# Designs tried in a protein design chat: VHH binders against q99177. Part 7

Target 1, 341 residues: q99177
Amino acid sequence: MKRGESQAPDAIFGQSRAFALSDSSVNPDVIEYLKSVRQEALRTNAISIKNHMNLQKRTRHKSSMYDDEDEGALKRHAISPSLIRLQRNVEIWVRWFNSVKATVLTNAYEFTGYEDETLDLLLLFLKNYLEDMPSKCTTVEKIISVLNQHSFPEKAEEKEENLQIDEEWAKNILVRLEKTKIDSVEDVKKVITEGDKHELVGYNQWFQYLINNEPQHTTFHEKITSKQLWVLIKYMSNTWIKEIHKKGRHYRRLQDWLFYILVHTPERVTAEYTSILRDLGKKCLELIQKKPVEAHENKITLPKEMAELNVEIPAAVENMTITELTVSVIAVNYGQKDLIE

## First folded at step 1 (VHH)

Design r6 (framework vhh_rezetamig_d1)
Fold by ESMFold2-Fast, scan of step 1:
Structure r6 (fold): chain B 341 residues (1-341), chain A 125 residues (1-125)
Amino acid sequence: as target 1 above (341 residues)
Amino acid sequence: QLQLQESGPGLVKPSETLSLTCTVSGGSISSSNYYWGWIRQPPGKGLEWIGHIYYSGTTYYNPSLENRVTISVDTSKNQFSLKLSSVTAADTAVYYCARSPEELYKAYQEGFDYRGQGTLVTVSS
């Protein structure tokens, strides 16, 4: 029961460092992740304390002048060969990627497992389950009301008897519905189609899942929530893109997951999500500049599921790396062209 | 100054429920800017995230613990609590309560900016 007297709990640097140092069994990626979280927390607190001063170097008169001289000197040097390579190929690389994305998503959606007919049967089963409940709370009554607005197929009842589903499924869906704001049948469909998407939480569980499982389009419909997709993009930015770029352990698997993430990232995103993508793009540029791509050594390989769609691969794409593709997609498709200009 | 303080029994018998409370002082738990959570570190093992809660009552749990974990919030007392049922010797750990900014939680579900000192909970007969 004895505690040490020594360390204050409010010092994030001291606490995170103490945790990391006290346990040699901690995954190195978790340590790097915790260090990145410390940096973000310090940034957020600094903004909260002095909101009229940006984290831009302009907030520090002397430091900004010094840093501006350093950046001025850097800009006087010739643009890196790796950035020239990027600028020359970005249009062809993104055009090819957009073609792959369109083909892949069109074909993936044809066999998602949650076809309209199956979804209607699941909604009908859920409605019947909820209506048969002995005590209905306000939330259950609201969900039943929403489901009553949906038009069910004429023979849904006879097809329902062949559905491999039980009351435990309905009970689990209800738990998620009670935690979700439901205003329409589309909200209910979203909860159902997300499946077990809320089962994996945090860096450690996602990292283990990604390295042990091959990416599939169904995973992005059944397991990865919209919110979780952005968390995974942040993990890519802070930890995984560096491992991919240096061809570390698991690089091939993480590369395949990154390709799927890019394919499943929505075309229209909020300013907040654009900022997350910009951070990933900046990290990609940093890695490309620090470790230049070796010509003729790197060839992108599509994941098996996407390769089966037989999309034409231009010669310019054959020497592309996933790091170069990632920053190119972010710059062109998400209005961040200044990153590569 | 924000302080988070864990409280609860340091000894729990196997098969019983581990119950801990976190008392928040120097800040309000009823803030839309923060999530509140629990993390633990078993002896000789890495840090393990247990779960977190928003002041509205919305919870997210570690799936490996989900069937045994309940986190609740009491905004009137400025406290949040952990209940872990059916404990075994494997649940012996230092337990920390923690705060995560909304901004950090969106990017890093395990990321916390403040933690309590931790409380050692031993599961033994």
Scores: ipSAE 0.000, ipTM 0.112, lowest interface PAE 20.2, mean pLDDT 70

Design r7 (framework vhh_rezetamig_d1)
Fold by ESMFold2-Fast, scan of step 1:
Structure r7 (fold): chain B 341 residues (1-341), chain A 122 residues (1-122)
Amino acid sequence: as target 1 above (341 residues)
Amino acid sequence: QLQLQESGPGLVKPSETLSLTCTVSGGSISSYSYYWGWIRQPPGKGLEWIGHIYYSGDTYYNPSLENRVTISVDTSKNQFSLKLSSVTAADTAVYYCARLTDYGDYVPFDYRGQGTLVTVSS
C-alpha cells in the first residue's frame, strides 16, 4: 500500500532540517514537492482576507470625526502609510510650491513670449506675408498701410529660430485682424498678443486641446477664462487625476497642465469654488491611499517653461507626486486641512 | 537590495509560545510606504495572513488568530517579530515575513523571506 506517501509531505513539513532542501535523507520526490510549493509561494504576490474585511473597514471607519460615540474609546487608528507620508511632508511641499508660484508670477512677462524684439519680428513676418498676397482687399491694404508706418529696428530682420511662425499663423492672424478695428500698429500688436479667445466646449474638445498642446503661461491669459479654469478643475477631479496617478498614456502632459492650473488658481475663492477644490483633494487622497508611492514612481517633473527658471528642488520634494502636491496645496492654501488630519 | 530573513526555533512544544524575528537589510523599516507582516503556509494548505505592523507600532491581526498573536517592531535593530501563544499541531507551517501594503480585502506583498519551518510537537 502507498497510503504513507500521501502523508510524507505533512511529515516533512513537521521537520525543520528537511526544509533545507539539501538533506540527502529525504525522498527526492518530496524534495521536488517542497521546491514546487516554495516556487508557487514565491510567485504569489497577494493574499485575500475578504472574510476579515469588515473588521479592518470598521477600524478605519471608527477613526472618522462623524463617530462621536467612539470619542472616549481607546482605539487604534488605521492610518495608511500614504496618509502619514502626506502629513509629514505637506508643509515643506506646499512651501516649495508657493515659492515656485511666486517666482512664476513675478517673472510672468518672461513667459509671454512677446517681448518688443520678438513682436517686431512677428509684425515683419505678417507685413511680408500680406504684401506677397496675389489679391488684396481694402482691409488688407489698410493693415499694410498701418504696418508701413512702424519703424522696424535692424535687429527685427534677424529671425528667431524658436519662433513657431509660418503662413498658417499669418492666415489665422489676418482672420482676427479683419474682425477688429485697426487704426494703429498697437491695434495689430494687441491682436497678436491676445491670441485666439475662441471658446472650446465640452470634455472632448478640452481633452484633445490639452493632450495636443504644451501648457504655457500665455494660454491662461489668451484661451482659458476664469469660468473655463474651474471646468478644467472639475475634469481633473472626475477623470484626469486618475489617469495621471496611473501613469496612463497622456500622464506627463496632463501632469504639466495640472501644475499650471494649480499655479493659476486664485488665492481667494468663493464657497462654490472651494467645494470644487475640496472634491479634487478628496479624489487625490483616495488615489494615494489605494496605491502607495514609491521612489521614482510618479515623481513630479516641472513643465518645460517653468524648469527654465533657476528653481532648486529640495530633497524633501524629489520623490513627491503631483497627486500628493495637489491635495497638499488644496488643504493648506484653501483651508481644507481636515482632509489630511 | 532589500532582503528579509526569518530566524527562531524550528521546534515548539504544544501550549508554548512560538517566537520568530525578521531581520530587514538593504532598506529601512521606518518607511512611510509599507507595512511589515507575517504569513504562513500549513502543510497541504494555501497561504494564510497572520498580521502586520506599521513602524509606528500600529498592528492588524487575522481575527482567527488575534487572541494569540502579537507582532512588534524594533526600528533601532531594523527588525520585527511574531509571537504566537498557546500553540497546537495546527500551527505547524512554513512562516514567512514580508513587506506589504493593505488594501482591506487583499494584502499584496513585494518582498518576502525564504521561509522557516516551525513544527509543533512534543
Scores: ipSAE 0.011, ipTM 0.483, lowest interface PAE 9.3, mean pLDDT 72

Design r8 (framework vhh_rezetamig_d1)
Fold by ESMFold2-Fast, scan of step 1:
Structure r8 (fold): chain B 341 residues (1-341), chain A 126 residues (1-126)
Amino acid sequence: as target 1 above (341 residues)
Amino acid sequence: QLQLQESGPGLVKPSETLSLTCTVSGGSISSGGYYWGWIRQPPGKGLEWIGHIYDSGSTYYNPSLENRVTISVDTSKNQFSLKLSSVTAADTAVYYCARTYYDILTGYYNPHFDYRGQGTLVTVSS
């Protein structure tokens, strides 16, 4: 078994922030359902990855055929100019997007020779803080026990003094650790790196947050959980994509958030999540057909953080709109090509 | 303590195949449900993800490099390797091997590489 799905915690799902499945007081039907969802996600994700690889091969093999044979035929068969534009550019647009996504995710945190060293120093500071606490509850004692199983580098204590962290940082981490099931040092590392995922509730709270805050990669670890990501995609489908497409109030900010959402949407998704993406793709196609884009006025821009990663915008992509990109990504990367046929 | 170390030629001629191996010490590739991969940094540019492999042999490649890249794993030697064919001067970079975690339930890769090699400079020049 590659996943380690025994009753002991497995490396991918066991004892993670997302799910606490080991409490015997929980309804057995709920546990069975969560296991079913996990198995379905693994099965669907494996299929999606396989399909994605097959689509990539098809895209590469068809680049010359697309240019040579199909272009003239599509123009003659009374297909809308907007749909012809999508069909002609989808392969180039999605290839560019996949390159940007890979670059962004790889540079999600500044890659330094000290990343592992910094985590070890943070863990050491936390361990020392907890050990010095005068009143230790059972949860704190368990966390200390877990941290004592970790191998700290020699001279870590000398380097700890150079970090700008304090008791308030440790106190805030402890609050999150007390709300999380901790069974290994990896669980502690995850709490440290994930940040505070305070849940915003409902359309109005999320809308206000998005328009008042610039999108950053760290936001997708501090506030936007997997559950909330799909809620935001539904909000995009229902209201916000229309606002972006018509260039209404806040369209630039919402466009930047949509780009981040697309980047952070996993390549492997369940059938339920594929349905949510399909709904967004359908809405994008509807908007493009009702109000064709004027490409020169709709030049795509990368959010500030992504633009700093030296990502190139080729001429073929320069006049693309986010609405066109969104349906293209959904069609190609998530097996929904019938949307643009 | 888990350690990753790149090995391979520091100079490759244009049109040849770049071959790098990552040796894993202090832990096993076949345990833990992690992805093992390659990233590179061209001079004066940001990091570019090349691809990664799961212990089962399943591979995931950067689409821009897919037709030139092969990543393989040898669990018996506790190694994984990169082959990049038809190299050009644009492939000149510091190449890193790395371990990453992908949480399928949350749908995110762990953006912090738990472990990485020190990097090896590969220059493509005649």
Scores: ipSAE 0.000, ipTM 0.236, lowest interface PAE 16.7, mean pLDDT 72

Design r9 (framework vhh_rezetamig_d1)
Fold by ESMFold2-Fast, scan of step 1:
Structure r9 (fold): chain B 341 residues (1-341), chain A 121 residues (1-121)
Amino acid sequence: as target 1 above (341 residues)
Amino acid sequence: QLQLQESGPGLVKPSETLSLTCTVSGGSISSSEYYWGWIRQPPGKGLEWIGHISYSGTTYYNPSLENRVTISVDTSKNQFSLKLSSVTAADTAVYYCATESWLNEYGMDVRGQGTLVTVSS
């Protein structure tokens, strides 16, 4: 036990994030290992639980189907109105969703990169922020010297003053700059353009992130990788879609995230990923049939960013719910139409 | 400063239940900021994650151990515990309680000093 060797906890003169990261009692390799093991275990555990649930459902279906024909007939007729509503509207709902997705992705890609003019303004803002700091370490002074080698356009100060960017952005960039070897202005530009690559691990980290942050298209390029997208879809299937459907705590925020997840799910997916989507679709269908949607109470709302693009909900889809939309998108766009037969 | 300390028997007989408690000081176990978990290191082997529990009581277990593991919290004592049933010599390890903060951008973990548990008749 390297950590159990009798180094009395050294007196930590102050606990800042920098001191915490350099704390010898917290080995970075151990932290990374624990995160990796948790991620692997959570993934494997979720699959095991899901397999168990699927086995239970199969057993129940066999018993009820073979033992009680009257019960099966009554259940079929009882859930028919919700299925009829779904079947009648699926084409209209998916067509609307596809038009929204096209509009949103087109607009998202228009500002996915920084133009040279915008980047120069960001560099000037950062330079002025750093120069105004009351205490400067050698690293900050080096970054300032590098930025001073860059030729800023005349009257850039006028445009910077109108830039709607806050001090918090500069603080976050500085944290990343302090961890990066900076020898030129190009190194600074790279840090600015690369975005935050900090990987969240496990259900609770992702849940807290989602409820505390509004979805944005940039998040799906900067923080939610392809691998993480499929993990989030599994969390939707296992837990969050039920909370959205019953209008539990945070249902509006989770609904907005689900809408963005659907928008950013690739059109072409592997058979394994199709299986993950099918499981979400099956859960949506189960929820719709178990607790029929009350259209006036459960009407879908557009996320703020999409509403700002003048995307409208037409009368034809006005009373659609996110649960209905989700199974419809999965059925039509991912070849799972048997779900809604 | 948040501190974690393991306690429990250092010797457990084969087929019995291993029970450990972690005492939390310098912070609240009811804080939404943390998972509360257990990890172990068998002699001469790597670190193995056992499981963790959220402030809301949701548990996540290592699939290789999940049929034998129970993690629970006692908010009145600011403690959380591990029960590992049907132990064998393979369960001999140094056991650590650990936590992870969701508010720290680097997701740093805090650990106890560890306690050796030997499974032997």
Scores: ipSAE 0.000, ipTM 0.154, lowest interface PAE 17.6, mean pLDDT 70

Design s1 (framework vhh_7b18_3)
Fold by ESMFold2-Fast, scan of step 1:
Structure s1 (fold): chain B 341 residues (1-341), chain A 118 residues (1-118)
Amino acid sequence: as target 1 above (341 residues)
Amino acid sequence: QVQLVETGGGLVQPGGSLRLSCAASGFTFSSYAMGWARQVPGKGLEWVSYIYSGGSTEYQDSVKGRFTISRDNAKSTVYLQMNSLKPEDTAVYYCARDLWEGDYFDYWGQGTQVTVSS
């Protein structure tokens, strides 16, 4: 009976009824929801069984304050090609990384903002968006007139694909422009480049910031405070590191941010922060062992600023992946060597 | 390209049985935990069952004793045997791949409709 037939739910999956949650745009709150539903079902066991399990966990040594299955898995996988590769190269990889970290932290960068070419692309996108508006207010018309005074390169349109900008970006910029006195193109550029002085809050705001901005040394002084650095490391652990490892969407930009996060992580950290780093290291180790990928396919690349410092990847570390580097840095620099032994 | 293809859904009477299959391709199936989730019309996704890469299983309380999850690594297939079906089990059932042993379902199938009605 055709009346008894069910159609695919459109509210969650749309018309296609299929999706991939491997996209880094997936909010950890969605992951937490799916995880919480699973955990809720598990928690309905009898109190006596729960008490027995809790007693077993409470009697374990300090090394088992963390997931002891993780250590058992490491022992089982000690002879795996991926773990052997990690063990053989960890000291060389970390020494190279430490030399790069020293270079970044001791040298001043000459470039601290958007390049003129990038700004021209952003201005052109904004101009086209505003011109296409079906109804324009006096403020919008004034902004368009200011933008029309700027000379745009003829090929600017072809480069827009490399920018993480869309209609939402343009709408957000317009709101800020409406609140600002605009008399010149330089005023518009200032609005585009001026960071919101408000602390970014939550996964979605940080994710959008990271994918739409190139990592720079100065960002870790001006935007990413010590408190926010640890929030980003948690997001790396919970979501972004596996997307990087799998070469998912935005993996190159997230890899560049992860590299800078490692560079700007302090040498001395509290026990709480050591625990956060250990969680990231465990996730990296699990990815390397459970989902090994050919190293040549997932070869590390360096952020754009590193080329300006003449930082190169030597042949000895040429095929290193960011996942392998991350667990190596955590293990060696933060006293977590048991993760890879 | 990762693909998950569910089959075996259909119309069944209360107290009946169905076996759902999920054929996986594009990844090393034996290395991944797999799960089943369902969407009841007008509600969000509800986790149903989970099977670890090593074969250990977990179930939503409402389906314990009635549903059995299993896997065949040689066929790259995960199964959900559904017994003693209730009208409340009416939903679209989705197969999902888990990278993190219950932490993250990163790929989902297109879904298969299960209708329990007299």
Scores: ipSAE 0.000, ipTM 0.183, lowest interface PAE 16.3, mean pLDDT 71

Design s10 (framework vhh_7b18_3)
Fold by ESMFold2-Fast, scan of step 1:
Parts: sequence; structure tokens; C-alpha cells
Structure s10 (fold): chain B 341 residues (1-341), chain A 120 residues (1-120)
Amino acid sequence: as target 1 above (341 residues)
Amino acid sequence: QVQLVETGGGLVQPGGSLRLSCAASGFSFSSYWMGWARQVPGKGLEWVSYIHSGGSTEYQDSVKGRFTISRDNAKSTVYLQMNSLKPEDTAVYYCATMEPLDYKYYFDYWGQGTQVTVSS
């Protein structure tokens, strides 16, 4: 049955394919650029392209496939420097991660909106965020008006200062509020507590969401359900982790999301889910062995929200990469230690 | 100055093959994602394939299994190997690049295009 199923995701910008169905999808700036490039191409000496191709052929002929194969075979039977680095640091890295996970999960529960006091603090935070906006539309002004009619508990403003949420939470709530008819504070409370009713489906929608939004505790409670978490782990394994490993600087947001995914992955999982984690761990190990940390300065950084939770990064952890952390967490926390032995 | 120069287009019979090349200059090629899009006569632009900076590839469903995208970072060149060509593959093929700008992804620059005609 698996033979009929496409293992490759749709294009990262699959929705862009739909927009390309009409000539009107090409904007004037692109057309002007294409005309400019065409003029430059017509002036370009065709011999330069031929010379470039000849240099490529010569470079390939200089390399020995036999030598590369011999080196590969020898490396497969020796413990790589990257694996030694993993073995030396795995216990320290995972201990640090587990302490961060505990802190993050404790704070995540504070954002669930299960209690009236927490909900009042969220409403106050939202009100303050909206009032600080440099430009306000009619919808924002109406929401502020509704929130101003609400009676906040005594000392709510004092307690709000201890609430560990940021403006990205407020931005996400505002998007949902703009799509909902808001006539009372109860309508605002309902949007906050019910979570996002807009389901994301498939690789393209999830990729666009992740690259355009900061990771937050509330997202993993409201939007990334248990089923979606495992789908995202598969996407990491199949495509995203390779790009993060090679070009961490350009994929910082995906790296941040991977960190949150690791934090929110349950402690106890089924055999099927263990298999999914093992596949990701194997992919991470492959990437580490092919492109050592020293070849790329892709040091781990905490996501913005976690960094604000006063989490310390010890010296022993400072030079760790997300790829190294991912395989370490999978090996130690999910019984896959054979991956790094 | 960013330049993308495509070569390799032409007339080919159904079932034939063509290899398109795109020579890039004026930017850090290895950091950019590269892709191919096509303009079908009388229709809009259609995405064909992407290759990530890390070498991972993705294809439009209609070309999957027939087309292969590849890159050579040392030569700042991206390729599209087209096999089992069909009349519906007739189009102007554009090389395009995208820079991951922070967390926004889009095609930044396009080539002049190369005509591919599949006809008997």
C-alpha cells in the first residue's frame, strides 16, 4: 500500500504553484527584472559559459572515485571525531535539555487559560499590547473598547508583570479576533480559551506557518496536537533537519521550532512513534558524520521565549548544535543509545 | 550584480531528453535555494522544481520521476535534467533563486528563460 503513497512532500511553496496558473501572477517588477537580465544575457559572452562547464569537467576528472570510496570505507570502520564528541558530551547535553524542558513545560501550563485568574492576566496583557500598537484599525479599536469594559481583579496589573508571555502570542490572538465577531469580553475569552479553529493541513501550510511564526508554549497546547507533533517530526526527518544542519543561520526559526518539538515530545511513546524518533536520530547522526560541527559554526541558541525564562546556557553546552542535541535526546530519553555507541 | 544565464533549451521529439543549465553570478550561490519555473504558451507561470542549499530536492507532481534538479556549488550552476518529455512540457523555462531572508522565503531573481519545444 505504501508504494502508491508519495513520500516526498509537496513543494515548500505549493500555494505559489496555484498562483502561477495565470499570466497575472507575474508582477511588473519581475517582468522588468527579466527584461534587464535578458539584455545582460544577450551581452554575455557564450564562451564564458563553455569555459565554466569545461572547468567543471576538469575538476571532476581530477577527483578519484576510488580514493573517495576507500576513504569512506575506512571511516565507516573507525569511530568518527563527531561521534567521539557526541559520546563525550551526550550526558551533559541531555541533562541540560531536560532541565530546560522542565522549566518550559511548567511555564506552558500557565498559558492554558484553565483558571479565571490566568485568563484575566491574559486579557490585561492583550489590552496593553493593543494599546501600544503604533497603528490601530477599526477592529483593534473595537477590541480595546470591549476590554476597557471588563473589570480586572485588584492587583491584576501587578501579577501581569510575572506572566511569561510575549507579543507573538498577542499577535496570534489578534489574527483570530479579526476573524471573529467580537461584541463582549466573553467573545475575547472564548477566542483565547478555544484555541485556533483553523486547521493546518499538509507540508506546505505547516512550513509556511513555522517560518512565519515564533515558537510559543501556547501553540503546542492549542494548534500542534499530538497527531500533528508526529507529522512535524516526520517533516524534520525527511527534509528540514538537513537544511538546518547545513545552513543553521538561515533556518533559525525552524531550529527554534525543532527545539520546542523536542520539549513537547512525550516521555512515553508507542513502538511506532519510537521508530519515527529513531529515523530522525539516524538522519541527525548521518548529517553530523558527513558535516562535522567544526565545518559549520551552527551553535545552538534558545528560542526567544525560552531565553526570556532565565535559562542558563553552561559553557559545556555553548558549542552544541541542534542536530547533536536532537540525536542525543533521542538516544538517551527514548532508549536509542545504540545510535551513539 | 545578480545574473542568471540559462542554456540547453531546444526542439526535441516526445520521449526525448534535454538538460538545462543555469550559470549564476553576483551572489553567494551556495547559500541560496535554486529552482526552475516554466511559462506555458497561453498560460501562467508554473513551478517545476526546487533544490535547497543543502541539496534536498522537490518536484511538481507532473514532472516527478521524469525531471531531476541538481547543483554544483563550486561552479555556481544549477541543472535540470528532463527525461521522457511530453508535448505539455513545451514552455519557456526560467532559472530562479531565493535567499532565505530571515524567515521569509520567495524567489528573488529570475533568468532570461530558455525555450523548450516538444513536438514531432
Scores: ipSAE 0.000, ipTM 0.142, lowest interface PAE 18.0, mean pLDDT 69

Design s2 (framework vhh_7b18_3)
Fold by ESMFold2-Fast, scan of step 1:
Structure s2 (fold): chain B 341 residues (1-341), chain A 121 residues (1-121)
Amino acid sequence: as target 1 above (341 residues)
Amino acid sequence: QVQLVETGGGLVQPGGSLRLSCAASGFTVSSNYMGWARQVPGKGLEWVSYISSGGSTEYQDSVKGRFTISRDNAKSTVYLQMNSLKPEDTAVYYCAREYSGYDLPYYFDYWGQGTQVTVSS
């Protein structure tokens, strides 16, 4: 194929990103993807019409359309009440967030390591979950039989209680186990350690996944690869942060996901990734300034898993919103302080 | 309100030129990565060109030096100038918006209806 011979790694990105769609192996999936993207575009277009109209209405309501020359000059140097609030609280908000991030990541370490001890605890949790199911199919019974062949440590049950793994992890593993031929405990271990082989592609698949699944420690190891994390941050910037800020239909679940995304975003990032974070920060500032909502209406709540780690929201940060926290974290932790100055 | 409408396709002889236009509405063209992709008869979708929000451009090797992507922010329009057309360029050409030029082209969030380009004598 002469076209294949002309494909070269992108000089800037070090890979053939641009030519992936021309490969024969991708062609059938690309046709289905194009169809799904068109359907999603139609749905998003309907939603965007309402959001665009609301944004236009907000921008048309000026406090003054006929400011005098002196007021106009002062207004260029004036800082919005929302930005003043950010400047007053950014240090306290980010300090609290960094302490939460440290707590969450320290506890996450044991789950993502998949060391023999951690793996045994995961297998025991899965076994106990399956045995407690009110109705069992033949597939579930077979998996229980396979797990019963494994030698668990005598004190595994005591250690399992400290893992902070919930039923959603077990449900997700079971879905994958049901699609996989399981003959031994090694097959179960492989399903757990190899992560989710059903890679999600595109806006609609990720949106449906996020609204239907609660964020967990293990999710950011199994499903959300480094590359996917940055795709999700772009989706937050372009669409989902607006829904969160206005308290749209899925705002609570998306807020929980955004919080986990911020926790799992690496401390050291490339200039390319810093640019992606800066775009999210700019969108947060735009939303805060164009449609200020009272903090008490949109105050942050912690995801279930973090609350179970005895992470508390101190009085000093209880009035914080996720939009304010997001721009604060980006500004302070990623060297973008000019956004809030 | 988000729409992408492609125009400018047609029948052209080998060595000829065509200019495709993509009229965008419901969003700001200058704020997004925009691209062109084509579907060759009997084959899947093939990426052709990108233009970033900052104005940086990228091209598939087979069209590099022959095709030029550009935009007019005031008119909310993206263009693809196609020169020295070959029979192999025969395809339906789609205008698309992408969240970022950093990802694979299949991360498009909006597509146009497409415009047919046929290169034959």
Scores: ipSAE 0.000, ipTM 0.143, lowest interface PAE 17.8, mean pLDDT 70

Design s3 (framework vhh_7b18_3)
Fold by ESMFold2-Fast, scan of step 1:
Structure s3 (fold): chain B 341 residues (1-341), chain A 120 residues (1-120)
Amino acid sequence: as target 1 above (341 residues)
Amino acid sequence: QVQLVETGGGLVQPGGSLRLSCAASGFTFSDYYMGWARQVPGKGLEWVSYITSGGTTEYQDSVKGRFTISRDNAKSTVYLQMNSLKPEDTAVYYCAKGRYWSGSKAFDIWGQGTQVTVSS
């Protein structure tokens, strides 16, 4: 495993500063990480080369250098048309988003894949597994005590036998339960529904997972725990939001993941997490000012799973981009209104 | 979103062999158990086999020793090797995705099916 993969955004920023200022020696781990990212991008592009007469010019030469020079000018001069557009629409955009979020989260239970009956059977299997253990530590005894307070439906024992639950599942759940503070059966249910057999680690593994898999509500219970959610938001801020905004190679898939991330971000967050969101908001503003919305296809789309909930995109928000929505949500819902004022 | 595409079915003589393949997409294949079920003409759907994320397998009694389920996580593909085929094995074979806690005969997503006909 390469150090800094879980801290990839910080490593990239650190490398950028070292190249720009030459204030210290460059960290070899950061260089090796950047080389691996570059080689992965080259491998991915090789497949596309065979299908096109002309490759998209790899441009750091003209436009990006001039774009970077323009960033400072935009910050120091009068309010841009893009910021005015944002200010005019922020209330309508956030109201719509909050409505979508409420609809999705209200119906979230329908997407857990754990009907009450199935979850009760999994709890019963776990209880029986733990009770049959020859050696019980204090933690196991506490978990058994909590499970004994739960009311199981009639004939649960008969229905449990039909599920043929794997004992390896129970062993894996126990490992997670031992690392978690358990005070109620609801805490146990949360561990079961958030069960992740194989934790993804670092930037490269998460990037490949996001690109190869469609976002689903259940993923935020099975793979994307609270800790991973904030890591993904950092990756969005430092790398992926730029690719989404410029309509890069994987922009549609990353846009869908960003929408899901915004929906599943808690309403109340710590000062540390607010800082992470503020950084993403600032990056969105930079991108909107550097590359105006009219230079892109100005339409937001809902991920397939969310669209199936009969959520409609009103005319008032149809020309909104995900970059504009992201900074609007951060500004209004997380107390960062100074970003757009 | 989730897609399961079966291939490899066909007509085969009694005692022959067939290998079914199921290409999966739209989920993290390695985290879930996978299985096969069949629908015999004039009868209901019956479970055939499953394989857990860790590679543990289970089979219906009538196919034990003749059928082998396997998976290739790198290719997101599950296979069913069918040997010593009997006329009674004639059915539409469905690939199915299970849940991550595995070992269950309950599947939540099914493929389109592939026809297997065992006849002289």
Scores: ipSAE 0.006, ipTM 0.263, lowest interface PAE 9.8, mean pLDDT 73

